# VH-VL binders against RING finger and SPRY domain-containing protein 1 (RSPRY1): the designs that were tried, part 13

Target 1, 184 residues: RING finger and SPRY domain-containing protein 1 (RSPRY1), of Homo sapiens (Human) (q96dx4r300to483)
Amino acid sequence: LFLKEGRQLTYEKVNLSSIRAMLNSNDVSEYLKISPHGLEARCDASSFESVRCTFCVDAGVWYYEVTVVTSGVMQIGWATRDSKFLNHEGYGIGDDEYSCAYDGCRQLIWYNARSKPHIHPCWKEGDTVGFLLDLNEKQMIFFLNGNQLPPEKQVFSSTVSGFFAAASFMSYQQCEFNFGAKPF
Short names: E, the ipSAE of ESMFold2; O, the ipSAE of OpenDDE; V2, 0.75 times the mean of E and O plus 0.25 times the DockQ between their complexes.

## First folded at step 4 (VH-VL)

Design G4 (from B5 with heavy chain S60Y, light chain S34N T94L; framework fv_gevokizumab)
Fold by ESMFold2-Fast, scan of step 4:
Structure G4 (fold): chain C 184 residues (1-184), chain A 120 residues (1-120), chain B 107 residues (1-107)
Amino acid sequence: as target 1 above (184 residues)
Amino acid sequence: QVQLQESGPGLVKPSQTLSLTCSFSGFSLSTSGVGVGWIRQPSGKGLEWLAHIDWDDDKYYNPSLKSRLTISKDTSKNQVSLKITSVTAADTAVYFCARSDYWGEYFDYWGQGTLVTVSS
Amino acid sequence: DIQMTQSTSSLSASVGDRVTITCRASQSISSYLNWYQQKPGKAVKLLIYYASSLQSGVPSRFSGSGSGTDYTLTISSLQQEDFATYFCQQGYSLPWTFGQGTKLEIK
């Protein structure tokens, strides 16, 4: 649908020989379940649960992907360590000035608890969502099955801290993460 | 050099508890992303995963055997132990311990295996 | 549980042959498939991880391919030392499950 002639993207690969990029079981809200390998998460509660990955980036261009397992409400993107997991209040990734999230169920981009519509269709089981963080140009770009949205820039006015891949899950929602072990 | 070595009884009687120990070297079970699992193989049959323990002491069990299994680690001794309660002849198998690497989700180094026979 | 099926329990081949061993998962496992080699009296050896990645120290005649539910291990030119039993294993979800094994035998 959306994909036209665009600029060439370049990715800087992470060598994590001492630490592997995965969802961080020490940086997760109470009712989110993380798989043994740290690459899949599921919310087993009626609340909005959140997690950050183990890896923090503060320079370069970074990319990860998510495969949609269930098509319900999730807010997935990038967050600094200053973003709070206020699951008891229904706040997740994209709901403060320190995070920005893609919501493929409601067709929204979230920043600072404010949303704006995007043109991608609603995500469905098996879809691949991409998350590019460009710290050189200070922008984030979201992809659905390779089709990109216009860059998001607002979050960079609020922070000089590094970013973590991060996600929030509504009741019974589930997705699988790819931080680069698998080709994009 | 990564090495794993299983040890356990050669023979155990039905209804008793089987205790196995995996001693390893060349890596630390304190390293993020690293784990050790137990896999068994009855004579002439396939491989069956039993249990796994991670660097952060998270424990995972095969649901078909969960009520009978207990996995634990002693990081200071570089050992992982597995206990199986109420053994029967169906538990007669070669038991392997193996190191997992979560980057790729596979078992990259295996022990030689230790044979356990359950007989009355 | 995810069921792993190796359609062939045994294959006969000669040194120099190209050998193909197949593995099918009961649902998509997103390339989280590993191949292992087992010889009698020896430790199990990892050959291929994540469907197509060759483990360090494994000869280049071994290769893996596939996606979704269907996966293949290929030995491009069989050598005497390759007569063994080969197992596939899914690392996608717990419990981890193995195929029943394919025994490669001398023709």
Scores: ipSAE 0.000, ipTM 0.476, lowest interface PAE 15.0, mean pLDDT 83

Design G40 (from B5 with heavy chain G104A; framework fv_gevokizumab)
Fold by ESMFold2-Fast, scan of step 4:
Structure G40 (fold): chain C 184 residues (1-184), chain A 120 residues (1-120), chain B 107 residues (1-107)
Amino acid sequence: as target 1 above (184 residues)
Amino acid sequence: QVQLQESGPGLVKPSQTLSLTCSFSGFSLSTSGVGVGWIRQPSGKGLEWLAHIDWDDDKSYNPSLKSRLTISKDTSKNQVSLKITSVTAADTAVYFCARSDYWAEYFDYWGQGTLVTVSS
Amino acid sequence: DIQMTQSTSSLSASVGDRVTITCRASQSISSYLSWYQQKPGKAVKLLIYYASSLQSGVPSRFSGSGSGTDYTLTISSLQQEDFATYFCQQGYSTPWTFGQGTKLEIK
């Protein structure tokens, strides 16, 4: 989704096929399994496992979606390269100053290992979660089945590099990613 | 169950240091995401935020007053303190302490306020 | 600093009226807007946070709306206990700033 000029958000679909957007098998923690097509991840261990996508954005407005396959604990959002996958210590996306994540199981937003509640109901199998990154306004917006939360802005308070779509999975959790190859 | 209560001297002379204490119950400043701020209100005027301290001892101050303000906490006593140096008549106000949640974006519970008059 | 302006410092109304109080920010605050109620001699009370979220224990006649720079607090059917001063506050950027307040008075 790309933002058009105006006082209200106006956007059109964007095609990311030219950059072959998918989960990056070269930027993934040891026990997370990525599908051959690169758009589905599953944790096969008792640890908290993480991945970043293949594209990095440093300007403009960007959007992706996930479809919930299992409704357990996952932290999904945006992270810079500086965010570390400290799976042995239980740190995932949203657990440092370089990432921010939506958790639909516990109804929390995570930034810098700190959480706050959100008003969306607990996610369930088949739900669509949206992730908008607005680098012009320096904010992130999370959507559940099209319903948006107030923007998150704390990750932009320090100097940051470009952002990757990123996710962390608790034991045996799974979701599917849509980076624009299918309509939003 | 959440309660906050301010205490202060009531009357302070110009040029002295004003010391305020906020005592609270029903929550702990060791809880992630929780903080306490100070807000003041001169008679018949609006609200002015002064300072904030969170569970992680992260402190922030209103830039217009920063050089005169010091905020501190005693987590074991459930207290937050604010000191204002070199007071003048312009510091005469009701002083409130309030609990912040969710990274200090709003204040969900407030104390009753304590009136401080700066006069010789 | 972000300036918060309420369109009026005072408003007269009668019990049963639908009342709207408006607040404008000098820049977009992305729905990081709260509404507070202050009664003489009492603690300030949070009514609405994140522009439209009703605080626990606050009557459903209170609602918030708005986005960007323009926000509104609505009381759908004014009650006697609602005569008070109402303040908006932005939580988008420090320093946190409040509107000047709107005093709701008996007509």
Scores: ipSAE 0.006, ipTM 0.518, lowest interface PAE 13.4, mean pLDDT 84

Design G46 (from B5 with heavy chain R99H; framework fv_gevokizumab; at its last look DockQ between E and O 0.12; V2 from the best seeds 0.00; counts 0 for: pae E 12.1 > 2, placed apart)
Fold by ESMFold2-Fast, scan of step 4:
Structure G46 (fold): chain C 184 residues (1-184), chain A 120 residues (1-120), chain B 107 residues (1-107)
Amino acid sequence: as target 1 above (184 residues)
Amino acid sequence: QVQLQESGPGLVKPSQTLSLTCSFSGFSLSTSGVGVGWIRQPSGKGLEWLAHIDWDDDKSYNPSLKSRLTISKDTSKNQVSLKITSVTAADTAVYFCAHSDYWGEYFDYWGQGTLVTVSS
Amino acid sequence: DIQMTQSTSSLSASVGDRVTITCRASQSISSYLSWYQQKPGKAVKLLIYYASSLQSGVPSRFSGSGSGTDYTLTISSLQQEDFATYFCQQGYSTPWTFGQGTKLEIK
């Protein structure tokens, strides 16, 4: 998954099936259900439940997408291995120094348990949310149906550890992930 | 409504420490996401950001001046203070404090400014 | 440090004119740009944040646009109270930096 600059944003397709890019059933909190193919998640509890994907990236430019299945509270983005899943305290992705998350229900970006509003409308069922990680420029960019927000840079002040695609789900929230097996 | 008011000595001698206070109303520095920054403007020149402090006591400083700057807050008094050590004539400016939300990337409400002259 | 350059330090206009003020960053700032208005003897006022978001209470004749390195503030129909100095500011990377200012003067 590489971003190429041109007249329009373009992506080079990489076969991620060879590295089994999916949600990691060995790096998931207690009440999050992961589909057998590893590309869908649904919370089965009233607390935040969290997961990281199976691949870790430490160089280059990477992109993945999520399709919104339910429009409730989810915090989705990128996290290092140092980000902790504190589901008992209601902490999810974006609630520590080692993760940054997009929240399309509350229209917020989360970093270190602090939030700021963003200008995207509230997400709805069927919307596509994009997550770009640019390790050359040290920034993250979030997209809603192809429309980008200004980059987030805060997380890069804390660590140079590798990043995992990561997400936190509130009660009965669900989304599906695309790590490159389907065209963007 | 949000209001900020700067206060300072007006005149400071070279090599001394300049102390500025920002007193505010209409918001609290105990509120998550809220912060206060300091910006200065020499006569007839542009604006220069100096420092920022937020509700969580997270502090940031302009690197060109960082060794001389100390920002602090007194949440119970609704005040933010800035100290600048070893002042010179180059520190002569109008000093503003301003309110920010979240990560302090822009300033939505400003004080009127206080003029500080560094002279013998 | 990111340098912010406003192409004109002074601009003359008449009431009713469409006025544009430009700001260029020395590197891409990805829409982390704000516009401020400064009048003599009055507090500095935020007009636009995140390149195009209008601050609450600011008249709709003010608008912002741009991306990457190039940004524009537009006043669609200049009013008497709009004669002031306008500054851009990047919030992309610390230290936050301002343009030198564009003074809008009566023609």
Scores: ipSAE 0.006, ipTM 0.573, lowest interface PAE 11.4, mean pLDDT 85
Fold by OpenDDE, look of step 5:
Structure G46 (fold): chain C 184 residues (1-184), chain A 120 residues (1-120), chain B 107 residues (1-107)
Amino acid sequence: as target 1 above (184 residues)
Amino acid sequence: QVQLQESGPGLVKPSQTLSLTCSFSGFSLSTSGVGVGWIRQPSGKGLEWLAHIDWDDDKSYNPSLKSRLTISKDTSKNQVSLKITSVTAADTAVYFCAHSDYWGEYFDYWGQGTLVTVSS
Amino acid sequence: DIQMTQSTSSLSASVGDRVTITCRASQSISSYLSWYQQKPGKAVKLLIYYASSLQSGVPSRFSGSGSGTDYTLTISSLQQEDFATYFCQQGYSTPWTFGQGTKLEIK
């Protein structure tokens, strides 16, 4: 995860050497596969699988990116420890009041099991999705290839801190995470 | 093909309860994400949001009028109702119902409106 | 409540003109801004949502821009059917609030 003061993102001026976020192999659903370097996830099961990262955001402005490897159904965004990732029941990020997710396949935003459409086109293989969490302004902002959506703020009615980068995957879906290891 | 039509009493006496009905077609309040809102417009003035109801029966009200407003839906009849109690001359306006999707942040389809006059 | 201000209550223009209508919010509304067109005896029509997204079926001569507190509706080439009253509305926080409207009249 990338820490930034304020809302403007100036990646070249930020020292990311101290940030060691990766997908958490100990906080993952049963059938989701995580790469050895902890930055890629793939679902080989027929169930809806989920994972959270290792870094908890309690304050400030944070950003990470995801590269779309497969263009199927995934729900990617932010989730707290209270979020339920019950693969056997089909729960994923955005399906409870403690998480919010971007879905580039179905062109939806998910929160508390409710969805609304967004204006981004369907994501394609190779696309970059950006995820900004601003706990000062209590908003989440999603990006597709640099194009910004209006802020999402509904999740902050139920929680205001303790967020993890998180994702849920349908069958045979895969994406790569960048928490600051590479320039944005 | 979305259409909404407001109906009301036309004339209401002060202190009485105003009952409005929105009848719609082209959509259903059983559909996830769908909502209906009420907006009014006094003659020569701006628009004022009153209330909103969605497919999940979640209701929201303008805080300035909340104590006097009651919104409800009848999904089977494709109708939304609004009641305003203890009306005064200030409640004289054209009343609109409008369709919204999901979070109800904007209204993409509107009825023609119905005029309600509060007078003794 | 968030106050929406359309400083110009009326504007005169001719067919073919480029027309700009402004709307200001009392606080940042983060692009949760919609534009509506109202004509006498007709249903209010949504033109723009989320500050710059064109509603389906609306002519491309209509466009929206802005951020923070300041927003603009632009008609690139005014047509005869565009003479109407235009309202902005914030959808950032309840209660939803509207501008007072700008009446676009024939010069």
Scores: ipSAE 0.020, ipTM 0.637, lowest interface PAE 5.6, mean pLDDT 90
Fold by ESMFold2, look of step 5:
Structure G46 (fold): chain C 184 residues (1-184), chain A 120 residues (1-120), chain B 107 residues (1-107)
Amino acid sequence: as target 1 above (184 residues)
Amino acid sequence: QVQLQESGPGLVKPSQTLSLTCSFSGFSLSTSGVGVGWIRQPSGKGLEWLAHIDWDDDKSYNPSLKSRLTISKDTSKNQVSLKITSVTAADTAVYFCAHSDYWGEYFDYWGQGTLVTVSS
Amino acid sequence: DIQMTQSTSSLSASVGDRVTITCRASQSISSYLSWYQQKPGKAVKLLIYYASSLQSGVPSRFSGSGSGTDYTLTISSLQQEDFATYFCQQGYSTPWTFGQGTKLEIK
């Protein structure tokens, strides 16, 4: 099992090399740029742009990481297919009842367009942010450079379908996803 | 302003079921990120968390007592209830209900507590 | 379960003293710790959350510090109304657990 600072974590490693896990260029808001390899996204517009990854998880315990490329406002976490990216209203991941997101710039956790401060410092370029989804215990856990926050549970009250890794980006923000191709 | 008030039987006989009610105002359990917990304090002893119920009806119980505890809510009445089955003298305590913070990590408003004595 | 230990059960001090109450967790709780004040006949009062954040309406003479496993509550200039029992509580992982309490008494 993987041990985190001061807490034991139990989850399964899944080798995603047999599943091409990447950002879904067909499940993305209009103005988000996705790299040719499908693992890096950048917003070049003045709107809040969003994307989901290519596969849905509906059972077990799952984990992915993001490398912060720019330290500005991004909301990164988990969303079901029912999450609507309200681009005209600037809503993204964490701004409806079907998604929950970590914001390392403003030090917030977002759910249903409401926010809560978290104790992690502001993220910086090169930081690794971890995203754990435990579908057995119905909790989401966020990590910054291995430091765990308390579990988040609110999104499970409204959701009936599986989750995708998902992210939303303010202008000129970018990050790189690791769905397991690199060791954690 | 957030306010909570516990009510209970005062005296209950061993082996019976203890029923407690938390009546509250200034918040609603239909609001996301809000919950109510139950904490007890035996005479001259420390605090022991018993159970918690969230706005999403997610329930948590102290594992040492889980088989005897049932927590429930009535959002239309702004009430949370706790039942403790098969009580013994060890269940004699002051019982508090408390509002959890928005995300359930600490208890920012407490009731004044209600004493329950288990005696025949 | 995460065990919270307040190694001092009772502490004597005088009005005006600086006092420090300690709390140790059995594992790192990443500053997810709260402090409470309890007086007989009164509702329990939250003082500090997230190890160092002062609850609204709590006097600034109260402060919290610490990280990892070791945390402290400090009262910089003790007042008559501060004689009470103080508890720590971890909010890192369920079940929520409290320290045994430290009773602050008049010397």
Scores: ipSAE 0.006, ipTM 0.516, lowest interface PAE 12.1, mean pLDDT 81
ESMFold2 (binder alone), look of step 5: mean pLDDT 92; pTM 0.945

Design G47 (framework fv_gevokizumab)
Fold by ESMFold2-Fast, scan of step 4:
Structure G47 (fold): chain C 184 residues (1-184), chain A 119 residues (1-119), chain B 107 residues (1-107)
Amino acid sequence: as target 1 above (184 residues)
Amino acid sequence: QVQLQESGPGLVKPSQTLSLTCSFSGFSLSTSGVGVGWIRQPSGKGLEWLAHIDWDDDKSYNPSLKSRLTISKDTSKNQVSLKITSVTAADTAVYFCARDYWGEYFDYWGQGTLVTVSS
Amino acid sequence: DIQMTQSTSSLSASVGDRVTITCRASQSISSYLSWYQQKPGKAVKLLIYYASSLQSGVPSRFSGSGSGTDYTLTISSLQQEDFATYFCQQGYSTPWTFGQGTKLEIK
């Protein structure tokens, strides 16, 4: 028998009344390191590693940002609790019916393991990526340095309970999250 | 309606340079995510990827053949070309061009052109 | 290089059979797996991409499954037109590599 690096996944929605918005060290795959302040993640392996944040939203309009630290492959967006982190099987955010992700390295939007191209240039270190979730209009909108892509709607065709900000990181990739503690 | 068509010599002599052209229609090689690759198949054998060029002129080559391969595109003519230097009998194969999506899969293929390397 | 191995180079079947073709990668390829069909004298045709996504225009009797290193193409009820050679291909990292092919022949 072997133990993991002391981390376990949780299946319960996060109660926001007592928890600060950050990456959830209890909802993260084995080889992803999360900073002590919970706002930065780095993949420590050649595998595809994933995390969800501590907050779950089921109504209204929500926004967060990511600052690109390394410009390699990452799939970042929104996922429900039903999206599984099957890192040993190579599944991450955007690879099932329960998540949708922006990939700024390959210039793709991912939903249900299917991708489509987008017109943003490849992201680079220091770029800001924005993630808007509009639960009233049933759409997600991605921004690169303030420049908007057309809305994504396919993920709302599935039965969804609520969304978490979520991300998947390829080999040694890193980014920093802003969930509203700093102005957008 | 996507179509690709390979053109090449039916016969080429050992040590010469093999030049292949892929002419396509129904898509633009200026579209983000779209590329064109070359794949070959020796008689009775499997498929071997050779080279790829994409919408932003990024080029990739099979490392085992890289020193002999040059891929280029002419977007005004809707063509992608591949050159293979110093050919030998081992280069005898059917050569295909195919449209790719991020290099990750090939969704439409040409019918292939047979190239025989013989004296 | 990532090696792609199909469990058999040849498989015999009859019309109406359920046919399964398997493909194994030498390392995890994160579902960047495609299946192709090649008929004698014809262009290669994409059937499945990203392990399980059916290409537009491909009959629904074709399906793909698998994850990590192990992938499967299934034909639920074989038709006469399906006798062909089938190849898997990984699009995870360059050089992109194909399996050796499985030739589906009349039993």
Scores: ipSAE 0.000, ipTM 0.449, lowest interface PAE 18.7, mean pLDDT 82

Design G48 (framework fv_gevokizumab)
Fold by ESMFold2-Fast, scan of step 4:
Structure G48 (fold): chain C 184 residues (1-184), chain A 121 residues (1-121), chain B 107 residues (1-107)
Amino acid sequence: as target 1 above (184 residues)
Amino acid sequence: QVQLQESGPGLVKPSQTLSLTCSFSGFSLSTSGVGVGWIRQPSGKGLEWLAHIDWDDDKSYNPSLKSRLTISKDTSKNQVSLKITSVTAADTAVYFCARSDYWGSEYFDYWGQGTLVTVSS
Amino acid sequence: DIQMTQSTSSLSASVGDRVTITCRASQSISSYLSWYQQKPGKAVKLLIYYASSLQSGVPSRFSGSGSGTDYTLTISSLQQEDFATYFCQQGYSTPWTFGQGTKLEIK
């Protein structure tokens, strides 16, 4: 794992002994199904459904991964508690000033409902997507199978609260989360 | 629409401080995702990046010139300024200011027309 | 610092030609490369960003390709308005650095 400047980054793993790091069934929109172990989600509706994880971080450097199960539209990244799930309006993670998301199907980065292209190829089943949050440098970095994109900084100008790993799923899309129980 | 316009002294004497101002419209440095940089071009030569400032007041400088450069912003006036101390004939160039894209500080999507600065006695 | 080298300082071409301009980085820059067009008396214009993404308002005859250290700007059918100097720039690591430029001249 290196930053684009060639530096190796130290990151923190979620401590599973004091808090169970998983998708939060109490912070999820109406039609998103969460697995019993809390590490897999699937949208069972034609709407755009969203979830936040159980942990909130406000300092340090944090990292998690997602394994792509279906290759369709999903917006995955980091969101504060102020980011709203407007599933009936088609808004998900990356569609307000309090969240930033990676979209591997459309090859886009989303912030404040604005998108930009990224150079990664379209994700496919079995790909690993990485999500680094650096609260010291105030940046987010996205990885596809270890290959990094330029840092995203925009969301940090709009928020004072902590961040949650968060994701939005289009119709029948599915992915699996790794918050550190498995090696990265 | 996005527009940037540089202004400078035109002529400056060796050893003095050169002050440049970039005035812009069509965007604000109080909004997230925006930055402004300075690039120069000596006559008949290539482009050299000097400094950059983000909406969050994060500043970057070309290491070869860092000791001589100061970049600042005035968001209420829609201006970014660059100061270069102890100028010499080697600082004679056209100076451009340019906006960093909303999503990428790695490239410049809109540029000013440039202002020529000559360093001579 | 990352050095950007454009192997040709000038190219001569005719309207209708397919033109390629090359740019090489001294190390891998992971496709964080932009192409700019400069004409005398006009503002510098962004053409391509992230190696292959076409800037809004730029004609489709312009395209970019490449990865790692080697990148190419292609003009599929050269027009009179395309005679200009073209610069590549890496956005991988600060300081941002530019190639020395390739001047497209009329044959």
Scores: ipSAE 0.000, ipTM 0.497, lowest interface PAE 15.2, mean pLDDT 84

Design G49 (framework fv_gevokizumab)
Fold by ESMFold2-Fast, scan of step 4:
Structure G49 (fold): chain C 184 residues (1-184), chain A 121 residues (1-121), chain B 107 residues (1-107)
Amino acid sequence: as target 1 above (184 residues)
Amino acid sequence: QVQLQESGPGLVKPSQTLSLTCSFSGFSLSTSGVGVGWIRQPSGKGLEWLAHIDWDDDKSYNPSLKSRLTISKDTSKNQVSLKITSVTAADTAVYFCARESDYWGEYFDYWGQGTLVTVSS
Amino acid sequence: DIQMTQSTSSLSASVGDRVTITCRASQSISSYLSWYQQKPGKAVKLLIYYASSLQSGVPSRFSGSGSGTDYTLTISSLQQEDFATYFCQQGYSTPWTFGQGTKLEIK
């Protein structure tokens, strides 16, 4: 693996901005609490709980951010409609062939229940994590405070379906989403 | 359509510097995320990765050969060059250049046909 | 450096056979594994990347599987044009390293 450090993309060139995009209360596992504004989630149980956003993208280049509220285990990224929330079995986003996730607590990228290490430091409260989906080049890119990881391409071999921003939360973990209502 | 073609001297004397050129078409090394690597194969042997260069002039070398290798690019000519100093018979091989399919060079999606270099007096 | 070992240097098969070629890494490579096909006088061809992703234009009879240290390339129904040398490559850590190759020969 050859990792490039210091390479950054500017957010103004890649945008998933929609003020109406939010976490989908109709596409969420039982014990995940979603804020009234739809932009914050907290796992309200000792289980691994998941959600998808309301917006599905199938072309172009898209970007969203989360702000880390708690620094524990969360798997955040992109998932298709075919990705199942097997929360009773401990599976979340990144644990099937239809989703890919960034894990800043364990320093891992997850795809198809397989993980690989990444070079970002462990995330901490207040950190911003970025999620770029490039459907033209068929790749996903993860950022921590603007610092880029190598692209992830594996998920595009299993699906040509549209993608949703999606996240899974371990016990009492919490983060805030920005789908473009605030500048990136 | 992506194409790469290697060119080299064919025959080089021991202790000399070997210079190789990769000429390509169908892509540009000014495009973000694109890179080119060099791989060699001695007769009847396996493949050995040598060096990498990408769109932002980021370079990497096989540690076992790093002191002898220099990779460079000429983006306007669509060329990547590799120099190997102080050659010996162990450097006799077919040399390939290949495009890296992603931003980190983890695999090679298009290869040239290779150019044979023989090191002999 | 990560060492890549293919279990056999040569394999004899007939058209129509199901063929499996195996590759083992000296340490876990987290599915950063590619498979290539090499024919005399032709450019090396990428078949599979990231252990199981089929390269565009490669016939569906080729598939890859595996995880951790152990990986396989499968050809479900061997065709005449598939007689070639196959090699694996890890993309987990530089220097990139290749298996020694498996030559698929006519029986």
Scores: ipSAE 0.000, ipTM 0.453, lowest interface PAE 17.4, mean pLDDT 83

